# Designs tried in a protein design chat: VHH binders against Galectin-12 (LGALS12). Part 38

Target 1, 336 residues: Galectin-12 (LGALS12), of Homo sapiens (Human) (q96dt0)
Amino acid sequence: MSQPSGGRAPGTRIYSWSCPTVMSPGEKLDPIPDSFILQPPVFHPVVPYVTTIFGGLHAGKMVMLQGVVPLDAHRFQVDFQCGCSLCPRPDIAFHFNPRFHTTKPHVICNTLHGGRWQREARWPHLALRRGSSFLILFLFGNEEVKVSVNGQHFLHFRYRLPLSHVDTLGIFGDILVEAVGFLNINPFVEGSREYPAGHPFLLMSPRLEVPCSHALPQGLSPGQVIIVRGLVLQEPKHFTVSLRDQAAHAPVTLRASFADRTLAWISRWGQKKLISAPFLFYPQRFFEVLLLFQEGGLKLALNGQGLGATSMNQQALEQLRELRISGSVQLYCVHS
Key: E = the ipSAE of ESMFold2; O = the ipSAE of OpenDDE; V2 = 0.75 times the mean of E and O plus 0.25 times the DockQ between their complexes.

## First folded at step 21 (VHH; framework vhh_6fv0_2)

Design aa1 (from y2 with T33V; at its last look DockQ between E and O 0.68; V2 from the best seeds 0.00; counts 0 for: pae O 4.8 > 2)
Fold by OpenDDE, look of step 21:
Structure aa1 (fold): chain B 336 residues (1-336), chain A 123 residues (1-123)
Amino acid sequence: as target 1 above (336 residues)
Amino acid sequence: QVQLQESGGGLVQPGGSLRLSCAASGFTFDDYVMYWVRQAPEKGLEWVSDIYSSGSDTYYKDSVKGRFTVSRDNAKNTLYLQMNSLKPEDAAQYYCARDSYEYYPGKNWFDVRGQGTQVTVSS
């Protein structure tokens, strides 16, 4: 009676996204304005995880948490802290604490001030489930934080401490974190009351292999936003984001040239229009490209900053059928 | 100093009733979720019931639903557990515990518990 050889489950290759090696001290990187600084996402952090929030929290900041609730999860917490001191304990402006060990899973929110917890706030009907993946988005407003779970609004919590004092994120407890993202509200959405959609980071997805092709079967409509998030490779040669029509013509291409550190729009005919902006595409730097489709053209934002628009015929925009991304980048998010 | 002191345990016949009390001191009682937990001989600590700060939200272990009632008097800093229709399987050391807002791997979900009160159910 031959004992069946227990097939070793293929070891999940934890692709360690190597922390970008500190550039050699000699390359004077042109100082990037603080407004263009993107806090890098963190992939597969070990919990407990504590990190500094670059520039602190202010209205319009978003923190995205992607992960899995373990099957045996009791509870976890996400703390937005005023510092990282171990002694005394820092104030916690916003404590977000899902609890799974009760008959009815729920979330408790609170504030820690001067070493004392304040009045708890409770939200029933937790949409998080043990064994399931989740996307949590923390949207920080002027007076309150809004939290969405899997794209649905879940709770709001009015600040009990100044948001400006918050500079640290802590994640603790029974949680598998796939990614932590630090995002800004879309700069093109003036006054939109709509809850921003969180788009998951696709870690090492074959769908995001470069060159990457994304179909646009309906074309592009005014108000539609393309999101491209990636990492510049160590030895970059070129990077392009091209919109292609049904005939495979590229009426508009965004091109980053690493040799001369220029960014330009390229027309169908190869005409280059330089974009007057700080060059952000340095080796091992994370970036975000946003393209807003509007009547008469495309608006560009890089790392949350608007960089103007290029004109494009509306008919040509409607005939677009492909987003193509090529060059020396690793992608972790593409949305159209 | 944060303290919890349980009382009201004793010997009761099956089908009988007891009322446990827990006196809290050294913290703002009305800010915390409070728990009742129990430990039977040769068994681990098990959750019985909890009550939130407002007193309106209560939860129970399935085996005690309809028989036990948790309540609190925030003005008296006191937690209560009314236990009716007691069964032999309810015999245990009963503890009141304060919720911990901190959770680290290997930590308990409560930060403070009392010394406990013994409940014995025997014919």
Scores: ipSAE 0.024, ipTM 0.426, lowest interface PAE 4.8, mean pLDDT 86
Fold by ESMFold2, look of step 21:
Structure aa1 (fold): chain B 336 residues (1-336), chain A 123 residues (1-123)
Amino acid sequence: as target 1 above (336 residues)
Amino acid sequence: QVQLQESGGGLVQPGGSLRLSCAASGFTFDDYVMYWVRQAPEKGLEWVSDIYSSGSDTYYKDSVKGRFTVSRDNAKNTLYLQMNSLKPEDAAQYYCARDSYEYYPGKNWFDVRGQGTQVTVSS
């Protein structure tokens, strides 16, 4: 277990920012698997942009690119590289290269191996134009990467080099980048042909200020997924994700407590049911909470890991009208 | 060592035709997108056409669409440009190039290696 940057640190540990004279017991924790750590998003990076991919790539990872195609764009590229060496040049396992020099935008994909480009793969009918805003998802599977553009499947590319060797992301060319996200594929999808719609990251949006209230005007139905993405603050105490009915009662609350590192479901009357799973929230780290609404209850995933469920009858789920998020977090995305 | 050798230029009257050739060596020609670019006196390089590795995917600058046809013979490592209905504004030094596939500030998108071949259009 290690941090993905080139400078190695000891295995993953939870830092305590408390004064040493008042340190609580258990603040020094065992390392967690790299697959549970989400790299924080980057906002408005300067292009050309090159960064490490924390933990490297493997099946189950997703990269999200949010941006704008300039009005005079010729092309841009996103390279998934095996290192960042200049001599020899790094291998590029997946080169993704949208081109706009004609009235028929398209994408070229290729691999650079041993300093030599391989056979190009061309994908016509790119639904992006000069001046378009976009959200592109790179979904890394076992045998291939799948790419969606603005929530629609666009291409797939079978790996020619081992995905496990990829540890670097490069973005070059005629592109204005608003955000780069590093996520795990949604564990609730269960379909080979489904591509999730993209949900943009928002930096310092007024509607995402904590405490955040997000309306559910039609309640929630089976199959819906609530998405909460954010950053845990520097010295967190706790935070909650509460689902409230019209009477402002909260029949379901998910509570993370940092003092004892517990995650629990809290009922309307305060009954606490601990979630028996690793505590995946960390100071100053990015997180994703997914709540899947299903017949008979809710399922939870944190950072792409399914953690548990709670039972609720269908009528109670359909009567929820508000999602409320409070506590020691900064939010980048809330979607229902 | 990558080499590209252009030929087939010459003097032609307006409305005439020429066929340019480009012999390629030192790389796997079949795997590269290939370009035709041109340079008129006191102007920079101008993209004219490209053709993708299969030979079936072609793109043209709007001013040459319907008049120029790019093709390739992957067995002979040769790129062609058939130019019909030539106009005085088509007069230029023509180069073939391979796609660089990468972008860095100050790097050309098209990898020109040859001396080019001159196309002159006179009344």
Scores: ipSAE 0.373, ipTM 0.747, lowest interface PAE 3.2, mean pLDDT 82
ESMFold2 (binder alone), look of step 21: mean pLDDT 82; pTM 0.826

Design aa2 (from y2 with S56G; at its last look DockQ between E and O 0.54; V2 from the best seeds 0.68)
Fold by ESMFold2, look of step 21:
Structure aa2 (fold): chain B 336 residues (1-336), chain A 123 residues (1-123)
Amino acid sequence: as target 1 above (336 residues)
Amino acid sequence: QVQLQESGGGLVQPGGSLRLSCAASGFTFDDYTMYWVRQAPEKGLEWVSDIYSSGGDTYYKDSVKGRFTVSRDNAKNTLYLQMNSLKPEDAAQYYCARDSYEYYPGKNWFDVRGQGTQVTVSS
């Protein structure tokens, strides 16, 4: 058997014979009854990698893939599967297969149904090369999945099998995976500004040690977003996201208090304004905080769920200079 | 069930030309990317060229680019390889193959089914 120059053979890999009913040592699985409770990211999984998508897929879900294309890569694939059986093979609702064996990188997509590959579809002009780091987003809509690569829309693929049957993610081939993320779309704006851009996960980065400080050199203006992703610690007390001005006053602070399970906006002088919403944090679980800045104030979403707003005039937003994050969390992502 | 039958090989002098054909049956030919691969004595299978299912996009190994042309006739379920300016290093058993689309232990990313056709380049 032979292979293209720089490619990898299919080889004798047998890891796909295993059903992913049991996770790798150290991975935690918990029940997910609420569609907005997020599955935690996986860092540096070994390929081939197969895992359950907690709660299955539905419209409004995103999968984020961070990695590197090896220098000798021929191709890799990301399969969104209906089950994890190896023999017979599970149906694959969406097979995403970047190919690098030529000077014109491209993607082949297909569906496997009843053991038979269906009609292939091709997308040229993949802006991803051997040796490149990448961030790929898979956004699952009502009738199609959209895929972006490194902040650029790349393709869409209309479903040929029901999306609701997909419960398994498989990653195979010539790819080095840094992280896999499972997210919900931003609830505030149809066609949000975050698409097609992604925000990578970082594991144990010194830049993200709590308390974490992030400069806002021009303040904030309407349309800007702050994203904070992390893990709640084992015995949490509180968690704050504070916006400070040049004088180091904090006119806006978001506080989660775990003892009484409250979210509140805290004024410069310590006054609380409770956010009337479900408390979506839990010890040792992954979270995403999104702050959308708009004319007249800001809005909050947790795990893709819009929860509340507070007023702040535009001049005050433009005077903010620092984002400060503190409390009982480990951070994976801070974007501003 | 899936069948691929190669033909058109033979003996040619250096600089000569041959046209290979591959007759396909037992599957929906126009749904698949198709490949030409070759095997020289004591070597493994080597990718030569592939062509997208519609016939519009073609790809070639660098050593054959500009000399070989892959094409397909989806109405006749037939794949072709026009080989021009043949060199001694092109001598091999040539096979057509169907895309496998998936990683599978013990298989290449291409699915060879036929006996192939021999290309010999001698003066």
Scores: ipSAE 0.636, ipTM 0.871, lowest interface PAE 1.4, mean pLDDT 83
Fold by OpenDDE, look of step 21:
Structure aa2 (fold): chain B 336 residues (1-336), chain A 123 residues (1-123)
Amino acid sequence: as target 1 above (336 residues)
Amino acid sequence: QVQLQESGGGLVQPGGSLRLSCAASGFTFDDYTMYWVRQAPEKGLEWVSDIYSSGGDTYYKDSVKGRFTVSRDNAKNTLYLQMNSLKPEDAAQYYCARDSYEYYPGKNWFDVRGQGTQVTVSS
C-alpha cells in the first residue's frame, strides 16, 4: 500500500517588491517638485510596522489600508503619531482600534497626549470579520478624520491634536497587511461632498499584466475617472495609456517617452501634443495617472497634480470600448 | 498611582448570586473601558465582560450572558459585576482591569489589573 507522496503545495513566491535601488549618484535627475512627490505604497509590511508620512498629514491626504483580519484576531490598531520616538512615547493624534473579542466587532478611537490617553470614543457595528479581507480608508479633513470600511462610511473623529504634528503611521496587533497606500484627494473633484472610493491594490494580479486591457463596455461618461497606478521598471523604454474605440482605433493616447523625458498626447493620426509638466516617470518610481472624462475632452492629473486637458469629440468618447496600458511598467491598480 | 481593588467574592451555592465591586483610583475612571476577567484553577485568564466609559455599552462572554451584569458608577469610581445563577464553572479568581488601548503581541488588553477576589461555587 504505497503512501501517496504529499505533493508540496507550490510555495507562494512572495514577490518581495524590492525597495527601489537608489539610483546611481551620477544621474542628476531634475528635482521633481514636492507637489509631485508620491509616497510609495508599501506591500506586505511586517507588523508591527512604523513609517514616516512624507510631508506629514494635511487636509486632503488619504491613507489606505488593505489587509486581512486573522481568524484568531483579538484587536489591532492604526496609530497616526507625532513622531517615532520610543522614549518618550510619541503623541498619537488618532488611535483607531478595531476589537473582535465580542460577538459584534466595534472600534475604539482615542488620543494619546503627554503619555496619557484621553476620553475614548466608541463606534459599534464594525463591518470587519475574522478571516475576511478589508479595505480601510482614512480621509483627513481640516477638523476631522473620516474612516470608511469596505467602501462605506463608518466613523468620523474630530482632531484633539493638530493634524500638522502628525508625521508617522504605526500599525500594531492582530492584522495581516497586504498594502498601505498614501493617496491624495482627486484634484478634479472641486467641491464634491462625495466620500472618495478606495480602490484596492491588486498585487501581482494576472489581470494587470502589461500589456493590460480593460474593457469599457458602456464607453466613458462625463465625470468618470480612470485610475492607473504603477511602478516604472528599471530599464524603461516606453509607457502608454491608450483609449480605443470599437474599431480598435486609438483616438487618444498618453505617451511617456523615457529617452527624451517627454509626456505627450498622441492623436489617432499620430500627431503629438507635448504636455508641459515635470517628467515623473523615472526608473523604479511609483506613479499615478488620473484621467477625468469631461464634455469635450480629457483632463490629466499625475501624482495628484492637474496637468491640463486634451480636446476630444464627445462622440468619440462615447465610442470608446477599451483602456489599453502598455510599456515598461508594473501595474498595481487600474480602475475605470 | 493607578490602583484597582476588587471585593465581594465568597462562597456561594449553585444558583446563588454575588455582587463584585472594584474601586478605582489614580486615574480618570470615566475615560476608560473597564474589564472583568477571571482565572480558574489550572486555566488561563479569560475575558468575562467589558463596559464602555459612559456605561451605555456592555459586552459579555457567551457563557455568562443573561446571568451577569456589568455596571459602573463613574461618580464613585467603581465598577460592578452582578453575578446571578452562578454555576460551578464560574468559580475563579475575578479581576477588574483597565483598558490599555495598546496591543502588542504577548501583552494583555489591559495595562492595570487588581489583586482579584475569589469566587467559589460549591454545594
Scores: ipSAE 0.817, ipTM 0.934, lowest interface PAE 0.6, mean pLDDT 90
ESMFold2 (binder alone), look of step 21: mean pLDDT 81; pTM 0.816

Design aa3 (from y2 with V112I; at its last look DockQ between E and O 0.57; V2 from the best seeds 0.00; counts 0 for: pae E 2.04 > 2)
Fold by OpenDDE, look of step 21:
Structure aa3 (fold): chain B 336 residues (1-336), chain A 123 residues (1-123)
Amino acid sequence: as target 1 above (336 residues)
Amino acid sequence: QVQLQESGGGLVQPGGSLRLSCAASGFTFDDYTMYWVRQAPEKGLEWVSDIYSSGSDTYYKDSVKGRFTVSRDNAKNTLYLQMNSLKPEDAAQYYCARDSYEYYPGKNWFDIRGQGTQVTVSS
């Protein structure tokens, strides 16, 4: 009776996103303006996890937390801290604490000031479950933070400490973190009271292999935003974001050229229009491309900064059927 | 100094009732979620009930639902546990505890607890 050889389940190669190797000290990277600095997302951090928030928190900042609640989870916490000191303990401007020991999960929020907790605030009906994945979005406003869970508004918490004092994120307790993202509000949405949708990071998804094709079966309508987030590879040659019509023509292409450090719009006929902006596509740097569809054209934003618009015939926009991303990048988010 | 002092434990017959009290001092009682936890002989510490700072939200272990009632008097800095229809399996040392708001692996979800009060259920 031959014992069946237990097939070793193929070890999930945890692709460690290697921390971008410090560029050799000799390449004078043109100083990127602070406004174009994107804090890199962190993938699969070990908990407890503490990190600095680049530039601190201000209104319009978003922190996205993607992860899984362990099956045996009691509670976890996300702390927005005023520093990283161990002694004395830093103030916590916003403490977000999901609890799972009850039949119905709930959240406690609080503030730690001068080593003392203030009055707790409680929100019942947390839509998180043990064993389930989640997406939490923290949207920081002028007076309060709003929190969405799995795309639904969950709570708001009015600041008890100045938001400007917050410079550190801490994650503690029973949580598996898949990704932490530091995002900005869409620069094209003037005055929109709408809660921004969090789009999950697709870590090593076969769907995001480059060249990447994303179908646009309904075309593009005014007000739609395409989001492309990625990492520039170590030896980049080119990077392109092309919108293609039903006939597979590319009436508009965004092209980053690494050799000459230029960004340009390319027409169907190959005409190049240079974009006057700092070049942001350096090796091993993270980037965000936003394309807003408007009547008569496309608006571009890079790393949260608007860079103008290119004109496009409305008929041509309606005939678009494919988003194609090609070149020397690794993608972790594409949304249309 | 932060202190919690439990009282009201004793011997009761199955089906009987007890009312536990916990006196809090040295902190702003009405700012905190408070817990009742218990430890039976040769068992670990188990959660029984919690009550929100305002007293409006209460939670219970499934085995005590409908029998136990947690309440608080913030003006008196006192936590209560009314225990009705007591069962032999409810026999334990009962502790009141204050929420820590912090959770680290291997730590309790409370930062302070009392000395406890013994509840014995015997025929």
Scores: ipSAE 0.829, ipTM 0.940, lowest interface PAE 0.6, mean pLDDT 90
Fold by ESMFold2, look of step 21:
Structure aa3 (fold): chain B 336 residues (1-336), chain A 123 residues (1-123)
Amino acid sequence: as target 1 above (336 residues)
Amino acid sequence: QVQLQESGGGLVQPGGSLRLSCAASGFTFDDYTMYWVRQAPEKGLEWVSDIYSSGSDTYYKDSVKGRFTVSRDNAKNTLYLQMNSLKPEDAAQYYCARDSYEYYPGKNWFDIRGQGTQVTVSS
């Protein structure tokens, strides 16, 4: 394991993994509209880690990296690459390189094009240190990627290569990765300068066991967001997301029924309002439900696409006390 | 085509000073973070200092902070290390290196291309 004397500088990585599309063991491939397919999260991958970005990158995509900086860390890097070739080395549209060898942690960003690194860019004051846990979000816009660290905007980097050429994520160096997520931007959050942070993935947590209950001590008000991420089970029957008041009545319930493949709002009084959309809940497939609360009701997005709304007056929103999730799903993220 | 040439080493008494230079060619020098690293006999490579591509930010190993000053002249493609108050433990072969911008286990993130320059400190 000793390094050779003289510190040779490796110019090419010759032992990277091929970049297949990652699929869960035993996955059944039903016909699913491509616009609704989410890439599975990865828990505790071994670094170095290289994977395909399902569908490639485009504006509106987000990548989440959850992990820990080792106590002896010098640096790690996250590379958004154009392919996974060993030779020649692929172009890297965005190289993100936190450094910890000094008392002032910082990040170096750069682009690799045609085997040549371009002009580096530096951002000081990284609020991470050796031993820190972190959640980093990479938010891909039209002209630049924005990066937040633990809920705080940290940097932006204008693209030097076309974002549409990026199809590969690489993670290297001194990092312990807890989760990698591939996410969509909230389609209802207009004009926001800050992308959401603090949505950690929890692998098989008792807190997320279904039926899952989450308290809403102050009820809900306009502008609040609930996010539910999970996996549909092997032989699903139905799945619900319910908002309940103090008396345990459910004024609104989102219900997916697998027998007739319907998605609907169900009121407290049993009134059913179908949601016109392809049925996105499939056995052994991942899903994301986002509820945005607004004056007079709430809006629904599924897998990053806005689909519908239902009415609910402000007083009723303030009376809600519990989010309950039940049915044929397993959860890895619930945010409220 | 990438070349780095170190110079300015020599024999000096404890407490003395030396100024090392590194001439760079074959790449865009002012796009890269540059390093000084050193190697004593039977020791691995040791990071000493680095300087951001613009020259605006410098970093030092604790044992040399306050005694060594790294600088660069981007118009002349040259990296410098001013070493003051030299101690016997500073004796080593000194190399300049450009950042490889990549690191993985078992490899070094220093891109060393020169033979280095020897610094000897003896009383």
Scores: ipSAE 0.538, ipTM 0.837, lowest interface PAE 2.0, mean pLDDT 83
ESMFold2 (binder alone), look of step 21: mean pLDDT 82; pTM 0.826

Design aa4 (from y2 with F110Y; at its last fold request DockQ between E and O 0.46; V2 from the best seeds 0.00; counts 0 for: pae E 2.2 > 2)
Fold by ESMFold2, look of step 21:
Structure aa4 (fold): chain B 336 residues (1-336), chain A 123 residues (1-123)
Amino acid sequence: as target 1 above (336 residues)
Amino acid sequence: QVQLQESGGGLVQPGGSLRLSCAASGFTFDDYTMYWVRQAPEKGLEWVSDIYSSGSDTYYKDSVKGRFTVSRDNAKNTLYLQMNSLKPEDAAQYYCARDSYEYYPGKNWYDVRGQGTQVTVSS
């Protein structure tokens, strides 16, 4: 059983197997595509909370924040920073600062450059109040960040500092954080300026139970994406991602088998179609499976790398009711 | 150096009026939300009102709403507080403050730089 070199995940301990071939000192590896460096979610961090954004920030990244506004909150802030120094303070490319001290909650945004705050920008009518639960999503585009609150677009903020300099997330103030997630935009859709179809779901627990069942109440339609993020177990045998209809038939199953290191589509009749691509699952390594639903079928990406497609009737897609994930993995995120 | 200078306080009878001013220098005044806060003896700072950097939006503590009006003149770098129908509970040292924007220990959200101006309401 081989373990690829490189790619230790900071912030969480990952057990790795001994490899008979150990990478020599000074050996150079091909650059890891920085647009898809995986970062696991954080649950119930203590505020103030400061963490590195693995691989830095770039267009196509999203940050997800789940939490609760305290009953006596005055304000909190989420800072996207260029560095993590405590003194002097780093530049802050995007300061997001909800205010609750009045009956008219609102957000102030700004930038800190060279120790100086620049011109503030205000967005009124924040749909959060003291005591509210929330899901806030920061979508970083080419020229601006867009922010949604509980599934509704709320604001945008044009960058005043280069986004590529941002490598640190800070969370401060009157906020109870349940989860922080790090997501990527669908790699099959060029130039997306919109939030992804559907909403990311991070459980308050750091692990989803496997086998995992995730409801699809209206089925799937073109443009929707399913994202599964997890960690392969230490001694994996196989895992599957199955899409099932109301009759519990599974017209589409993606199966990874570790014994022969194959990835395949399985039809409802058990017909196997191998995906002719490198097997990119490894014991004790994080992964991201993305399924893009299009008219006439689905596309698969693993860790941002497109690996194949399969055909499926549009009406059959709309009849799907359940996503089921089973096998030798731990799950951190299911998005639908 | 950032400077804020409050003026216009004094002694008034209940029901009276005062107009406070705050002259600002050493920073780009029209980039910042500005605050009026007040402090009675042995009390912490109490938020009274604030006004967005453009002047387009104002916010008030419930106990002063309808009686106090905050305004700003960005051409003169000056913040104002018109206080009408003053009550004994309004007596305090009044400060203007610049928005700090970031978290501080003890939640000192207000960048107070001046000595303030005393408002006293006698019977």
Scores: ipSAE 0.634, ipTM 0.876, lowest interface PAE 1.5, mean pLDDT 81
Fold by OpenDDE, fold request of step 23:
Structure aa4 (fold): chain B 336 residues (1-336), chain A 123 residues (1-123)
Amino acid sequence: as target 1 above (336 residues)
Amino acid sequence: QVQLQESGGGLVQPGGSLRLSCAASGFTFDDYTMYWVRQAPEKGLEWVSDIYSSGSDTYYKDSVKGRFTVSRDNAKNTLYLQMNSLKPEDAAQYYCARDSYEYYPGKNWYDVRGQGTQVTVSS
């Protein structure tokens, strides 16, 4: 009777994301503040998946999880951990555990401290289903994490351990992960009671081929946010986000110039207004551009940091009909 | 030391009733989801029921719904399973188990279980 060879539990693959400062050896890149650095999204990681969170967790951080619940799923877990050690087991500041073995899916949340689980917390009515895709947002505040499921607020969990101790994300169990994103909460939504809409990453989507064009059939209204997320290519030349009117004129263009490492607003007439910010568009850097339309202009945020506004009249905003993205970038998300 | 000890098993006729008890020690009982699981002869371990820490939320395997009732007394660190309308197919070793809060290769839904109590259903 041959003893069944104890199938070696597939070892937890620890993915360490080192920020590839692939600086070419000679270019003194001005140090970019950590607050402007975004960890690139990870696509289709193998579960169990463990990764370091660049800069750790702090208030204003958002982790986005895209995936599918397998048809035979019992449970999966998303752990925000204090380290990546296997022995001893790291503390888990926030354990998020969807369960599907019950008639109605639900979530258990907990904290592991000093090798002991604390009191569990339960949230019923999880809107996840076996065989279905999902988008989960973890929104880290000062005192609690808020979790959105498919664009709806689902739970809040008050921290039992300091958020600043969290530096690792672990994903385990019955889950197909499509993407993991590390973003900042939209700075324009500060004070809004509305949960930020999650916009999923798309990998290799024909819709995101550059140059990319999005129609704006109704123009842009105050409060609307354009989202552009992407990766700078290895040999970048230029990158532009242009808003174009019905006559295909571009009354406003955001331009990143790689040669001179400048970011600028470009007017319809080609006038350049430099944006006073660290240049973020280095090769293989992940970026998020947010454009908030307001009365009298456009506000810019890069990688979750507000960088001021450019003036634009309301009539010009209403006459906009196209968002055009061009240049040396791979796009992962465009929303308008 | 974390311990779970089941009791209350026995021989019953079809349609009979039993009440299982599980005494918990060595941990904060009221912090954990608790499980009843069973293993029939020549079968694998199967989930029967779970009850959350507060006792307000209970779940059951479809085959035992309406017949079995899980409950807990947190003050006594005791888990219960009332089994009514017992069927021959309910005959098994019944175990009390604690939630592991882990589910990945090499980990089970529960990290600790008792020695079990035998339930026999025979005419």
Scores: ipSAE 0.850, ipTM 0.941, lowest interface PAE 0.6, mean pLDDT 91
ESMFold2 (binder alone), look of step 21: mean pLDDT 81; pTM 0.813
OpenDDE, look of step 21: ipSAE 0.826; ipTM 0.937
ESMFold2, look of step 22: ipSAE 0.600; ipTM 0.858
ESMFold2 (binder alone), look of step 22: mean pLDDT 82; pTM 0.819
OpenDDE, look of step 22: ipSAE 0.807; ipTM 0.924
ESMFold2, fold request of step 23: ipSAE 0.437, 0.487, 0.511; ipTM 0.779, 0.809, 0.818
ESMFold2 (binder alone), fold request of step 23: mean pLDDT 81, 82, 81; pTM 0.813, 0.814, 0.811
OpenDDE, fold request of step 23: ipSAE 0.826, 0.839; ipTM 0.932, 0.938

